# Designs tried in a protein design chat: VHH binders against Pleckstrin homology domain-containing family G member 5 (PLEKHG5). Part 16

Target 1, 101 residues: Pleckstrin homology domain-containing family G member 5 (PLEKHG5), of Homo sapiens (Human) (o94827r584to684)
Amino acid sequence: QLLLEGSLRMKEGKDSKMDVYCFLFTDLLLVTKAVKKAERTRVIRPPLLVDKIVCRELRDPGSFLLIYLNEFHSAVGAYTFQASGQALCRGWVDTIYNAQN
Below, E stands for the ipSAE of ESMFold2; O stands for the ipSAE of OpenDDE; V2 stands for 0.75 times the mean of E and O plus 0.25 times the DockQ between their complexes.

## First folded at step 13 (VHH; framework vhh_brivekimig_d4)

Design A59 (from A54 with F99H R101D S104L L105W E106S; at its last fold request DockQ between E and O 0.55; V2 from the best seeds 0.00; counts 0 for: pae E 6.7 > 2)
Fold by ESMFold2, look of step 13:
Structure A59 (fold): chain B 101 residues (1-101), chain A 121 residues (1-121)
Amino acid sequence: as target 1 above (101 residues)
Amino acid sequence: EVQLVESGGGVVQPGGSLRLSCAASGFTFSDYWMSWVRQAPGKGPEWVSMISGSGDDTIYADSVKGRFTISRDNSKNTLYLQMNSLRPEDTALYYCAKHEDYPLWSGTDYSSQGTLVTVSS
């Protein structure tokens, strides 16, 4: 089941971010990007299993961190996202938390 | 060349405290999230804590939350882990890691040395 979708900016290096469109389902999060030749989206990162995500709002307004854990609870990935505003950012963080519980 | 050198490990009784340090060189320290990772005998690596480049944001594994505090001093290129209320299950080789901002799984640098923490009576 689709719980939340929307535009975010994903950190792609120091001082730069990539525009992405994310889909949060009950069990996974997809990070997609518009295909330049068409108005479709393409999954650009491995699907993230919701039960392996640690998500936390950052001090920088509108930003959140998503840490991805392996089966041994070790961090094997991290993603920084920026929403268009603090309310949307909190919405993402809360929805991910609720999907886990 | 990225270099990460840990220190401050030792033997301590349950309930005791230790403070670990990680000296960093070969990169702009303040630009990167840093973490502490530990590996107990016979087990794989376990992530412990992570801190933003500025030090404003910290995140902890549930197993250490409330007992451990991660911090950094960017003027000294040094990462710290204050470990309180230590338990025997905290016994491990502790090492620090530097994380790329995009994406983490393609740019993590780990120290090869680590510092041993033994919690035993």
Scores: ipSAE 0.042, ipTM 0.443, lowest interface PAE 6.4, mean pLDDT 81
Fold by OpenDDE, fold request of step 18:
Structure A59 (fold): chain B 101 residues (1-101), chain A 121 residues (1-121)
Amino acid sequence: as target 1 above (101 residues)
Amino acid sequence: EVQLVESGGGVVQPGGSLRLSCAASGFTFSDYWMSWVRQAPGKGPEWVSMISGSGDDTIYADSVKGRFTISRDNSKNTLYLQMNSLRPEDTALYYCAKHEDYPLWSGTDYSSQGTLVTVSS
């Protein structure tokens, strides 16, 4: 079941940022990007299982941190996502949290 | 050359406290998110906590929430982990990691020796 979708700015490091379109389902989060040549979107990261996500809002308004854990609870990914506003950011974090419970 | 040196480990009884330090050099410390990771004998590495470059944002694994506190002093290029209410299951080698050089993200191994924390009665 699709819970939420929308545009976010994804950061994986200090100097790396990318505009993405995310789909949050009950069990997984998909990160996609527009493919200009084909005028479509493509999945650009493996699916992130919802139960393996740790996330929280950041002090930077509109941004939240997402850490992805493996079966050993090792962090295998860390992302900062920025929404267009604080309300939308909170919506993403709350929806992820609710999906985990 | 990037260098991270952990210290502060030791033997403590359950319920005790310990403070770990990580001295960083070879890069602009305040520009990077930092993490603590631990590895217990016979287990894989477990992420413990993460802190932003400024120190304004922190996040913790569920297993340590309410007991551990991550902090940093950018003027000293030092990362800290205050560990309270320690439990036997907290026994592990503790490592600090720079965000971009986190082993599972960068594909590199830990370059430091870590610091050993043993919680035992």
Scores: ipSAE 0.827, ipTM 0.911, lowest interface PAE 0.5, mean pLDDT 92
ESMFold2 (binder alone), look of step 13: mean pLDDT 80; pTM 0.806
OpenDDE, look of step 13: ipSAE 0.758; ipTM 0.885
ESMFold2, fold request of step 18: ipSAE 0.012, 0.012, 0.025; ipTM 0.372, 0.367, 0.447
ESMFold2 (binder alone), fold request of step 18: mean pLDDT 81, 81, 81; pTM 0.807, 0.805, 0.806
OpenDDE, fold request of step 18: ipSAE 0.827, 0.816; ipTM 0.910, 0.905

Design A60 (from A54 with F99D E100F S104L L105W E106S; at its last look DockQ between E and O 0.57; V2 from the best seeds 0.00; counts 0 for: pae E 9.7 > 2)
Fold by ESMFold2, look of step 13:
Structure A60 (fold): chain B 101 residues (1-101), chain A 121 residues (1-121)
Amino acid sequence: as target 1 above (101 residues)
Amino acid sequence: EVQLVESGGGVVQPGGSLRLSCAASGFTFSDYWMSWVRQAPGKGPEWVSMISGSGDDTIYADSVKGRFTISRDNSKNTLYLQMNSLRPEDTALYYCAKDFRYPLWSGTDYSSQGTLVTVSS
């Protein structure tokens, strides 16, 4: 089941932030980007299993950190996301937490 | 090359405290998130805590929240884990890790031996 979707800005490592559209399902999170002049979206990162996500709100307003763990509980990905406001950011963090519990 | 050297482990009674240290070299320490990971006997590795390069953001596993405090001193290139109210379940080999990756026991880019914490009466 689709729990939440929306536009975010994403940063991975030292790269600049990029515009993405995310879909949160009960079991996975998809990070997508609009395909130019094609009226569709494409998944740009491997699907992230909800059970392996660590998600925390950051001090910078409207931003949250998403850490992805492998089966050995080691971080294999780290992303920062910026929502359009604090309420939407908390919505993402809370919805991910609720999907895990 | 990158090196991470853990210390401060030992045998402690339940309810006791320990402080772990991780001396880092071979990279710009303040640029990177650092983390603690542990592996208990008979279990897979478990992340414990992470801290941003500046030290402003910290993250804890639910199992240690309120008992453990991660910190860093960027002037000494040292990562710390203050462990209070220790339980037998905290018994494990503790490793620090550069960035978000847990190093394997024999690394190609850096080495980490871990420090053993035993909580036993």
Scores: ipSAE 0.006, ipTM 0.308, lowest interface PAE 9.7, mean pLDDT 79
Fold by OpenDDE, look of step 13:
Structure A60 (fold): chain B 101 residues (1-101), chain A 121 residues (1-121)
Amino acid sequence: as target 1 above (101 residues)
Amino acid sequence: EVQLVESGGGVVQPGGSLRLSCAASGFTFSDYWMSWVRQAPGKGPEWVSMISGSGDDTIYADSVKGRFTISRDNSKNTLYLQMNSLRPEDTALYYCAKDFRYPLWSGTDYSSQGTLVTVSS
């Protein structure tokens, strides 16, 4: 089931910023990007299994950190997501957390 | 050349405490998130904790939450891991890394030797 969807700004590393559209389902998170001239979206990251995600709100308002772990609990991905507001950011984090429990 | 040198490991009894240090050089330390990673005997690497460049944000694996504390002193280019309430399952070689990928996951720099933590009665 789809739990949440919306626009986020995704940051990887120091100099990477990307506007993305994310879909949070009960078991996975999809990160998608709008395709120019096609009115389509494409998946730009492998699906992130919800039970492999560690996330928390950051002190930067509207932002949260997402770490993705493999089967050994090694970190294989880290993303900073920024929502348009603190409430939305909290909504993302809370929804992910609730989906894990 | 990036260098990360871990220290502070040792043998402790269950319930004991240790404080690990990581001395960093070869890069602007405060510009990077830093992580602790550990590898137990016969197991794959496990991410332990991460801290932002400024130190304002920290995050922990569930396995260590409430027991371990990550911190940093940017004036000394040093990363710390305070480990309390240690358990036998915490036994591992502990590494520090830039972000979560270097040097352990980069495959290009193996200068980090880690520091061994052994928890046993």
Scores: ipSAE 0.802, ipTM 0.901, lowest interface PAE 0.6, mean pLDDT 92
ESMFold2 (binder alone), look of step 13: mean pLDDT 79; pTM 0.802

## First folded at step 15 (VHH; framework vhh_brivekimig_d4)

Design A61 (at its last look DockQ between E and O 0.73; V2 from the best seeds 0.00; counts 0 for: pae E 7.0 > 2)
Fold by ESMFold2, look of step 15:
Structure A61 (fold): chain B 101 residues (1-101), chain A 120 residues (1-120)
Amino acid sequence: as target 1 above (101 residues)
Amino acid sequence: EVQLVESGGGVVQPGGSLRLSCAASGFTFSDYWMSWVRQAPGKGPEWVSMISGSGDDTIYADSVKGRFTISRDNSKNTLYLQMNSLRPEDTALYYCAKDFRYPDSGWDYSSQGTLVTVSS
């Protein structure tokens, strides 16, 4: 079941932030990018299992960190996301937490 | 070349404390998140904690929250882990990692780790 969707800006490593559109399902988070002017989106990262996500709001307003762990609890991905506002950021962090419990 | 040198491990009693250090070289230390990871005997690597380049943001695995404190001194290119209220399950080889990703093998990113043994 789809729990939340929306636009975010994503940063991985030293790359510049990029515009993405994310879909959070009960068990998966998909990171997509617009193709052909928003008529469709393309999944640009492997689906992230919700049970393997560690997520925390950052001090920079509207930002959160997402760490992706493998089955051995090693970090295999890390992303900084920026929402358009602090309320939306809290919404993402809270919805991910609730999906895990 | 990136080099990470851990120190501060040892044998301590349950309830004891240790402070680990990780001396970093070969990159602009303050630009990167740094991590502590550990590997217990017979187990795979386990993420412990992360800290932002500035040191302003920290995050911990649930198993260590309230007992461990990650910190850094960017003027000395050094990462720290203060470990308090140590338990036998904290026994592991501890090592630091640059950035967010654990290397494909836990031992091949120029790090030897520092052993922490918690026993009576």
Scores: ipSAE 0.034, ipTM 0.462, lowest interface PAE 7.0, mean pLDDT 81
Fold by OpenDDE, look of step 15:
Structure A61 (fold): chain B 101 residues (1-101), chain A 120 residues (1-120)
Amino acid sequence: as target 1 above (101 residues)
Amino acid sequence: EVQLVESGGGVVQPGGSLRLSCAASGFTFSDYWMSWVRQAPGKGPEWVSMISGSGDDTIYADSVKGRFTISRDNSKNTLYLQMNSLRPEDTALYYCAKDFRYPDSGWDYSSQGTLVTVSS
């Protein structure tokens, strides 16, 4: 079941900044990106299982951190996502949290 | 060369407290998120906590929320982990790591970690 979708700005490092479109389902998060000159959206990350996500809002308004854990609960990925506003950011975090419970 | 040296481990009883330290060198400490990771006997490494470069943002694994506190002193290039209400399941070798990719980052393990044993 699709819980939430929308545009986010994704950062993977100091110099990484990418506009993405995310789909949050009950069990997974998809990170997609529009293909230039194409009407297609491409999945640019492996599906992130919701139960392996740790996230929280950051002090930077509109931004939240997402840590992805492996089967050993090791952090194997970290992303900063920025939404268009604080309310939307909170919506993402809350929806992820609710999907985990 | 990046160096991370953990200290503060020991043997404590359940419910006890410990404070771990990690001395960092070889890089601009304040520019990097830092994490604590632990590895229990017979288990894979488990991410414990992470803190932003400035220290303004912290995040914790569910297993340690409310009990552990991560902090840093950038003037001392030191990362800390205050561990309260310790449980036997917290027994592990604790490592500090630059960024989030440790231990899967392929880093040279320059540190041996610090052993925390929680036992009655």
Scores: ipSAE 0.821, ipTM 0.907, lowest interface PAE 0.6, mean pLDDT 92
ESMFold2 (binder alone), look of step 15: mean pLDDT 80; pTM 0.805

Design A62 (at its last look DockQ between E and O 0.61; V2 from the best seeds 0.00; counts 0 for: pae E 6.8 > 2)
Fold by ESMFold2, look of step 15:
Structure A62 (fold): chain B 101 residues (1-101), chain A 120 residues (1-120)
Amino acid sequence: as target 1 above (101 residues)
Amino acid sequence: EVQLVESGGGVVQPGGSLRLSCAASGFTFSDYWMSWVRQAPGKGPEWVSMISGSGDDTIYADSVKGRFTISRDNSKNTLYLQMNSLRPEDTALYYCAKDLRYPESTWDYSSQGTLVTVSS
């Protein structure tokens, strides 16, 4: 089931923030980007299993950190996301937490 | 060239404490999130904790919350892990790590590590 969707800005490492559109399902998070050529949206990162996500709101307003773990509990990815406001940011963090629990 | 050198490991009784250090060079330390990762014998690497470049944001694996404290001193380019109430299951080789990028799944971290043994 789709739990939440919306626009976010995403950053990995030192790269510039990128505009993305995310779909959170009960078991997966998809990170997509609009394609201007007639395709709807393009998934731009491997699907993230909700059970492998560690997520926390950051002190910077409207931002949260998402750490992705592999099968061995090793962190293999980290993302900073920026929502349009603190309430929307908390909504993402809470929805992910609730999907895990 | 990025260099990360861990120290402070040793042998300690259950319930004891240790403080690990990670000396960093070859990059602007304060710009990066830093992590502690551990690897127990026969297991893959396990992420332990992460701290923002400023030190304002920290996050912990559930297995260490309330017992371990990550910190950094940006004036000394040094990352720390204060480990209290140590348990036998904390026995592992501990590494610090700089920055993560997925899906490339690359780590910039030292292969040296510092060994923590918790033995009764």
Scores: ipSAE 0.041, ipTM 0.488, lowest interface PAE 6.8, mean pLDDT 82
Fold by OpenDDE, look of step 15:
Structure A62 (fold): chain B 101 residues (1-101), chain A 120 residues (1-120)
Amino acid sequence: as target 1 above (101 residues)
Amino acid sequence: EVQLVESGGGVVQPGGSLRLSCAASGFTFSDYWMSWVRQAPGKGPEWVSMISGSGDDTIYADSVKGRFTISRDNSKNTLYLQMNSLRPEDTALYYCAKDLRYPESTWDYSSQGTLVTVSS
């Protein structure tokens, strides 16, 4: 079941900023990117299982940190996402949290 | 050369407390998020906590929420982990690590870690 979708700005490196479109389902988060030439979207990250996500709102308004854990609970990915506003950011974090419980 | 030196480990009884330190050198400490990771005997490494460069943001694994506190002193290039209400399952070799958000900063295997043993 699709719980939430929308545009986010993703940062995974010092100088990396990428506009992405994310789909949050009950069990997984998809990170997609628009392909301008093809008018298509593609998945740019492996599906992130919801139960393997740790996320938190950051003091920077509209931003949240997402850490992805493996089966050993090792951090194998970490991303900063920025929404267009604090309310939307909170919505993402809360929806992820609720999907985990 | 990046160096991370952990200290503060020891043997404690359940319910006890320890404070770990990580002395960092070889990079601009305040520019990086820092993490604590632990590895229990026979298990893979487990992420424990992360803190932003400024120290304004912290995040914890569910297993340690409410019990552990990550902090840093950038003037001393030192990362800390206050561990309270320790449990036997907290027994592990504890490591500090640079910003895990960057592919180049995933894990520094040169660190020796500090051993925490929680037992009756």
Scores: ipSAE 0.824, ipTM 0.909, lowest interface PAE 0.5, mean pLDDT 92
ESMFold2 (binder alone), look of step 15: mean pLDDT 80; pTM 0.813

Design A63 (at its last look DockQ between E and O 0.54; V2 from the best seeds 0.00; counts 0 for: pae E 7.9 > 2)
Fold by ESMFold2, look of step 15:
Structure A63 (fold): chain B 101 residues (1-101), chain A 120 residues (1-120)
Amino acid sequence: as target 1 above (101 residues)
Amino acid sequence: EVQLVESGGGVVQPGGSLRLSCAASGFTFSDYWMSWVRQAPGKGPEWVSMISGSGDDTIYADSVKGRFTISRDNSKNTLYLQMNSLRPEDTALYYCAKDFRWPDTSFDYSSQGTLVTVSS
């Protein structure tokens, strides 16, 4: 089941923020980007299994951290996301938490 | 180039406390998130905690919330982990890492870790 979708800005490491469109399903999160020349959306990161996500709202308004763990509980990905507002940010964090439980 | 040196481990009774340190060099320390990772004997590595470059944002694994506190001193290029209310299951070799990555990944650095043993 699709639980939430929407536009976010994503930052990975020291890279510049980029515009993404995310789909959160019951079991996975997809990070996509519009392909302007092709006028379609492309998945730009491996699908993230919801059970392997650690998600936390950040002190900076409208931002949350997403850490992706492997089967050994080692972090193999870390992303910061910025929503268009605090309420949307909490919506993402809460929805991810609820999908895990 | 990147070097991370952990220290402060030791033997402690259940319920005790220890403070781990990680001395960093070879990169601009304050620019990076830092993390603690641990590996118990015979187990896979487990991510413990992470802190932002400024120190303003922290996150913890559920198994250590309320007991461990991550911190950093950017003037000394040093990362810390204050461990309170220690339990036998906290026994492990503890490593610090730049960003979220385990020290033995594809990054060109290595460390010995610091051993924490919780036993009576």
Scores: ipSAE 0.037, ipTM 0.451, lowest interface PAE 7.9, mean pLDDT 82
Fold by OpenDDE, look of step 15:
Structure A63 (fold): chain B 101 residues (1-101), chain A 120 residues (1-120)
Amino acid sequence: as target 1 above (101 residues)
Amino acid sequence: EVQLVESGGGVVQPGGSLRLSCAASGFTFSDYWMSWVRQAPGKGPEWVSMISGSGDDTIYADSVKGRFTISRDNSKNTLYLQMNSLRPEDTALYYCAKDFRWPDTSFDYSSQGTLVTVSS
């Protein structure tokens, strides 16, 4: 079941920044990106299982941190996502949290 | 050369507390997110907590939320982990790690970690 979707700005690392479109389902988060000239979107990261996500809002308004854990609970991915506003950011975090419970 | 030296480990009873420290050198400490990671006997490494360069943002694994507090003193190039309400399952070798580029983290393999043993 699709719970939430929308545009986010994703940062991965110090200098990486890209606009993405994310789909949050009950059990996984998909990070997609529009393909230029193709009017199509593609998945640009492996699906993130919801139960393996740790996230929280950052002090920077509209931004949240997402850490992805492996089966050993090791951090294997980290992303900063920025929404267009604090309310939307909170919505993402809350929806992820609710999907985990 | 990046150096990370953990200290503060020991033997405590369940419910006890410990404060770990990590002395960092060889890089601009405040520019990097820092993490604590632990490895229990027979298990893989487990991420414990992370803190932003400024210290303004912290995040925790569910297993330690409400019990552990990560902090840092950038003037001292030191990372801390306050561990309260310790449980036997917290027994592990604890390491500090530098976040160079997410998702890549770097361990100073010269560091031996600090052992925390929680037992009655």
Scores: ipSAE 0.800, ipTM 0.900, lowest interface PAE 0.6, mean pLDDT 91
ESMFold2 (binder alone), look of step 15: mean pLDDT 80; pTM 0.817

Design A64 (from A59 with E100L L104F; at its last look DockQ between E and O 0.49; V2 from the best seeds 0.00; counts 0 for: pae E 9.5 > 2, SAP .684 > .668)
Fold by OpenDDE, look of step 15:
Order: sequence, then structure tokens, then C-alpha cells
Structure A64 (fold): chain B 101 residues (1-101), chain A 121 residues (1-121)
Amino acid sequence: as target 1 above (101 residues)
Amino acid sequence: EVQLVESGGGVVQPGGSLRLSCAASGFTFSDYWMSWVRQAPGKGPEWVSMISGSGDDTIYADSVKGRFTISRDNSKNTLYLQMNSLRPEDTALYYCAKHLDYPFWSGTDYSSQGTLVTVSS
């Protein structure tokens, strides 16, 4: 079931910034990107299983940190996502949290 | 050379508390996100908590939320982990880890031996 979708800015490094469109389902988060000159989006990251995600809002308004864990609960990925506003950011974090429970 | 030296481990009973420290040197401490990682006997490393360079942002694994607190004193180049309400499953060798750059992980320096926390009745 689709729980939430929307545009986010994704950071994968200090100077990295990418516009993405994310789909949050009950069991996974998809990170997609619009293909230039195409009307379609493609998945640009492996699906992130919801139960392997740890996230929280950051002090930077509208941003949240997402840590992805492996089966050993080792951190294998980390992302910063920025929403257009604090409310939306909180919505993402809360929805992820609720999906985990 | 990056050095990370953990301390504060010991043997405690369930429900007890410990405070771990990590003394950092060889780099500008405040510029880096830091984490605590632990490895229980027979298990792989488990990420425990992370803190931003300034200390303004913290995040925890679900297994330790509400019980552990990560903090740092940049004036002392020291990372801390306050562990309360300890459980047997918290038994592990605890390491501090310097991140190369957010969100990349540099791992723990080989000079770091970790500090052992044993929770048992």
C-alpha cells in the first residue's frame, strides 16, 4: 500500500544534491528520478525496506536523516532528504515511523 | 594519524548504567559525524548511535532508543555514550567510529580496541 509520495532533495555527500521523487509503501521506500526528456521516472536506488530504516528530523528545517541498516543492523547507507517544508518533512518521518509499528 | 580510544566499559547488572568515552585525536573532531558501534559475541557489528559534528543532531538504533544518549564535547575531543537501563543483550565490545564524510563511513581505526560492556546478573 502506498502511504506517501512526493518530491525530495536527496543528499548523498557533502556537496551532493539530487532532486528525487519518493514513494513510501508499507514495506519499502522507493527513490526515483525523472528521466530527462521522458515522462517517466526510474528507480535510482535499491528499494529501502521500511523495517531497516532509522530516520529522524534534523535541526535544518525541512530535512531528515535516513540511515539504512543491513540484517546485522550495521549502517550501510545514509541519506539526507529535504522536503519543501517542515510539515512535509515531519510527515515523511512520522509516516515511516508509523509504518514500522 | 587518526586515533580513537574507547573507555568506560565494565561489568554491570541488568538495569545498571555505564558511561563510555571515546578520546579522539589526529583530526578536527568537530568537523565529523561520529557513531558508536557495538559487536556482540558471535554477531556482526551493530550501529548504535550517531551524532553530528556540532552535536545538534543525534540518532539512535531502535534497540537503544530511550536508554542510550550520545553526546560530545568538542572542546575535549571526546565522544560519549551514556547507557542506562542496560540489558544482557547490550553486552558487546563498543567502538567509536569516525565518519569520513556524511553520509560515508570510515570505520573504526585499527588502533581502536573498543571497550567491553558486559551486562549480566
Scores: ipSAE 0.801, ipTM 0.901, lowest interface PAE 0.6, mean pLDDT 92
Fold by ESMFold2, look of step 15:
Structure A64 (fold): chain B 101 residues (1-101), chain A 121 residues (1-121)
Amino acid sequence: as target 1 above (101 residues)
Amino acid sequence: EVQLVESGGGVVQPGGSLRLSCAASGFTFSDYWMSWVRQAPGKGPEWVSMISGSGDDTIYADSVKGRFTISRDNSKNTLYLQMNSLRPEDTALYYCAKHLDYPFWSGTDYSSQGTLVTVSS
């Protein structure tokens, strides 16, 4: 089941800024990007299993961090996201946490 | 040329405490998330804890929550792990690690040495 979807800005490294559209399902998070000259979105990251995500709000309002863990409990990925506001950011963090419980 | 040098390991009784240090050089320390990783004899690496560049955000593996505290002093380029209420299963070689830029942490830089923690009666 789809729990939350919406536009986010994904931050990669210093000043790397990328507009993405994310879909959070009960078991998966998909990160997509619009394909120019087409009417579709493209999944740009491997599907992230919700049970392997550690999610935390950052002190910067409207920002949160996703850390992705492998089966050996090692961090193998990290993503910083910016929502359009603090309320939306908390919505993402809370919804992910609730999906895990 | 990233350099990470751990210290502070030793032998301690169950229930005891140790404080590990990791001296960092060769990069802008405050720009990077840092981790502690451990490897018990005969086992693969296990992530222990992680801290943001500013030190404001910390995350722990469930096995150490409430017992271990990660911290950093960016003025000294040093990462710390305070380990309390130690258990025999905490026995391991402990490494610090520098994480690469978001979102691809596949190229984590580890120390070549680590510091050994032995928890035994």
Scores: ipSAE 0.006, ipTM 0.283, lowest interface PAE 9.5, mean pLDDT 79
ESMFold2 (binder alone), look of step 15: mean pLDDT 81; pTM 0.812

Design A65 (from A59 with Y102R L104F; at its last look DockQ between E and O 0.54; V2 from the best seeds 0.00; counts 0 for: pae E 7.1 > 2)
Fold by ESMFold2, look of step 15:
Structure A65 (fold): chain B 101 residues (1-101), chain A 121 residues (1-121)
Amino acid sequence: as target 1 above (101 residues)
Amino acid sequence: EVQLVESGGGVVQPGGSLRLSCAASGFTFSDYWMSWVRQAPGKGPEWVSMISGSGDDTIYADSVKGRFTISRDNSKNTLYLQMNSLRPEDTALYYCAKHEDRPFWSGTDYSSQGTLVTVSS
């Protein structure tokens, strides 16, 4: 059920990024934040349905964009994530794509 | 005050091409991702394409990939959508949107004007 998990940095505004821990399951992606130890986290965003995600690598090393669509194809969110390296970033993008197919 | 003004729409036959423009003002254009959104008569809005502030990263809805090209000219504060191989299902009111980077939601500013594209014989 769980396909990938790991630390990412999520853009929190124009000049700042937030450390998050993401869990990618077959059908959803959870964005969480550590509360105490890294193993215990809280979900900070509504679960993102994998079938509603458009995900693409960005030119910045290790960055990818995630656009979230609602059931009517309207964009209701756009997120920029930074992985610790380009290989991990590609791993996230590819794993999301594979979960959609 | 953020202003976005679309132009370039019209009536075209299937297989034809159109180039849409979106003139932007009231913000530092090159700092923001921009997108095109369309709304067919009697239907809800549909995201079409998105481009980074620098123009180096582009993303397309599957329905338009390979036929549409989003671009921008930051020296003219203008967003473009080149639409090739147009089909009747591309008929819609097209409008541009300015996006803010957010962890979950995107702040979307777009004009109520839009530019109408009609693809028919």
Scores: ipSAE 0.020, ipTM 0.407, lowest interface PAE 7.1, mean pLDDT 79
Fold by OpenDDE, look of step 15:
Structure A65 (fold): chain B 101 residues (1-101), chain A 121 residues (1-121)
Amino acid sequence: as target 1 above (101 residues)
Amino acid sequence: EVQLVESGGGVVQPGGSLRLSCAASGFTFSDYWMSWVRQAPGKGPEWVSMISGSGDDTIYADSVKGRFTISRDNSKNTLYLQMNSLRPEDTALYYCAKHEDRPFWSGTDYSSQGTLVTVSS
């Protein structure tokens, strides 16, 4: 079931910045990106299983940190996502949290 | 050369507390996110907690939420982990890790020896 979708700005490092469109389902988060000169989006990251995500809002308004864990609970990925506003950011974090429970 | 030296480990009873420290050198400490990671006997490394360079943002693994507190003193180039309400399953070798500019996890700095925490009755 689709829980939430929308545009986010994704950062994977200090100099990484990418506009993405994310789909949050009950069991996974998809990170997609619009293909240039195409009307379609493509998945640009492997699906992130919801139960392997740890996230929280950051002090920077509208931004949240997402840590992805492997089966051993090792951190294998970290992303900063920025929404257009704090309310939307909170919505993403809360929805992820609720999907985990 | 980047150097991380953990300390503060020991033997405690369940419900006890410990405070770990990580002394950092060889880099601008405040510029980097830092994590605590632990490895229990026979298990892989488990991420425990992370803190931003400024210390304004912290995040925890579910297994330690409400019990552990990560902090840092940038003036001392030191990372801390306050561990309360310790459980046997918290038994592990604890490492601190510096995060790099590349996507998140550079792995464990194997130059670090870690500090052993043993929780047992």
Scores: ipSAE 0.810, ipTM 0.903, lowest interface PAE 0.6, mean pLDDT 92
ESMFold2 (binder alone), look of step 15: mean pLDDT 80; pTM 0.805

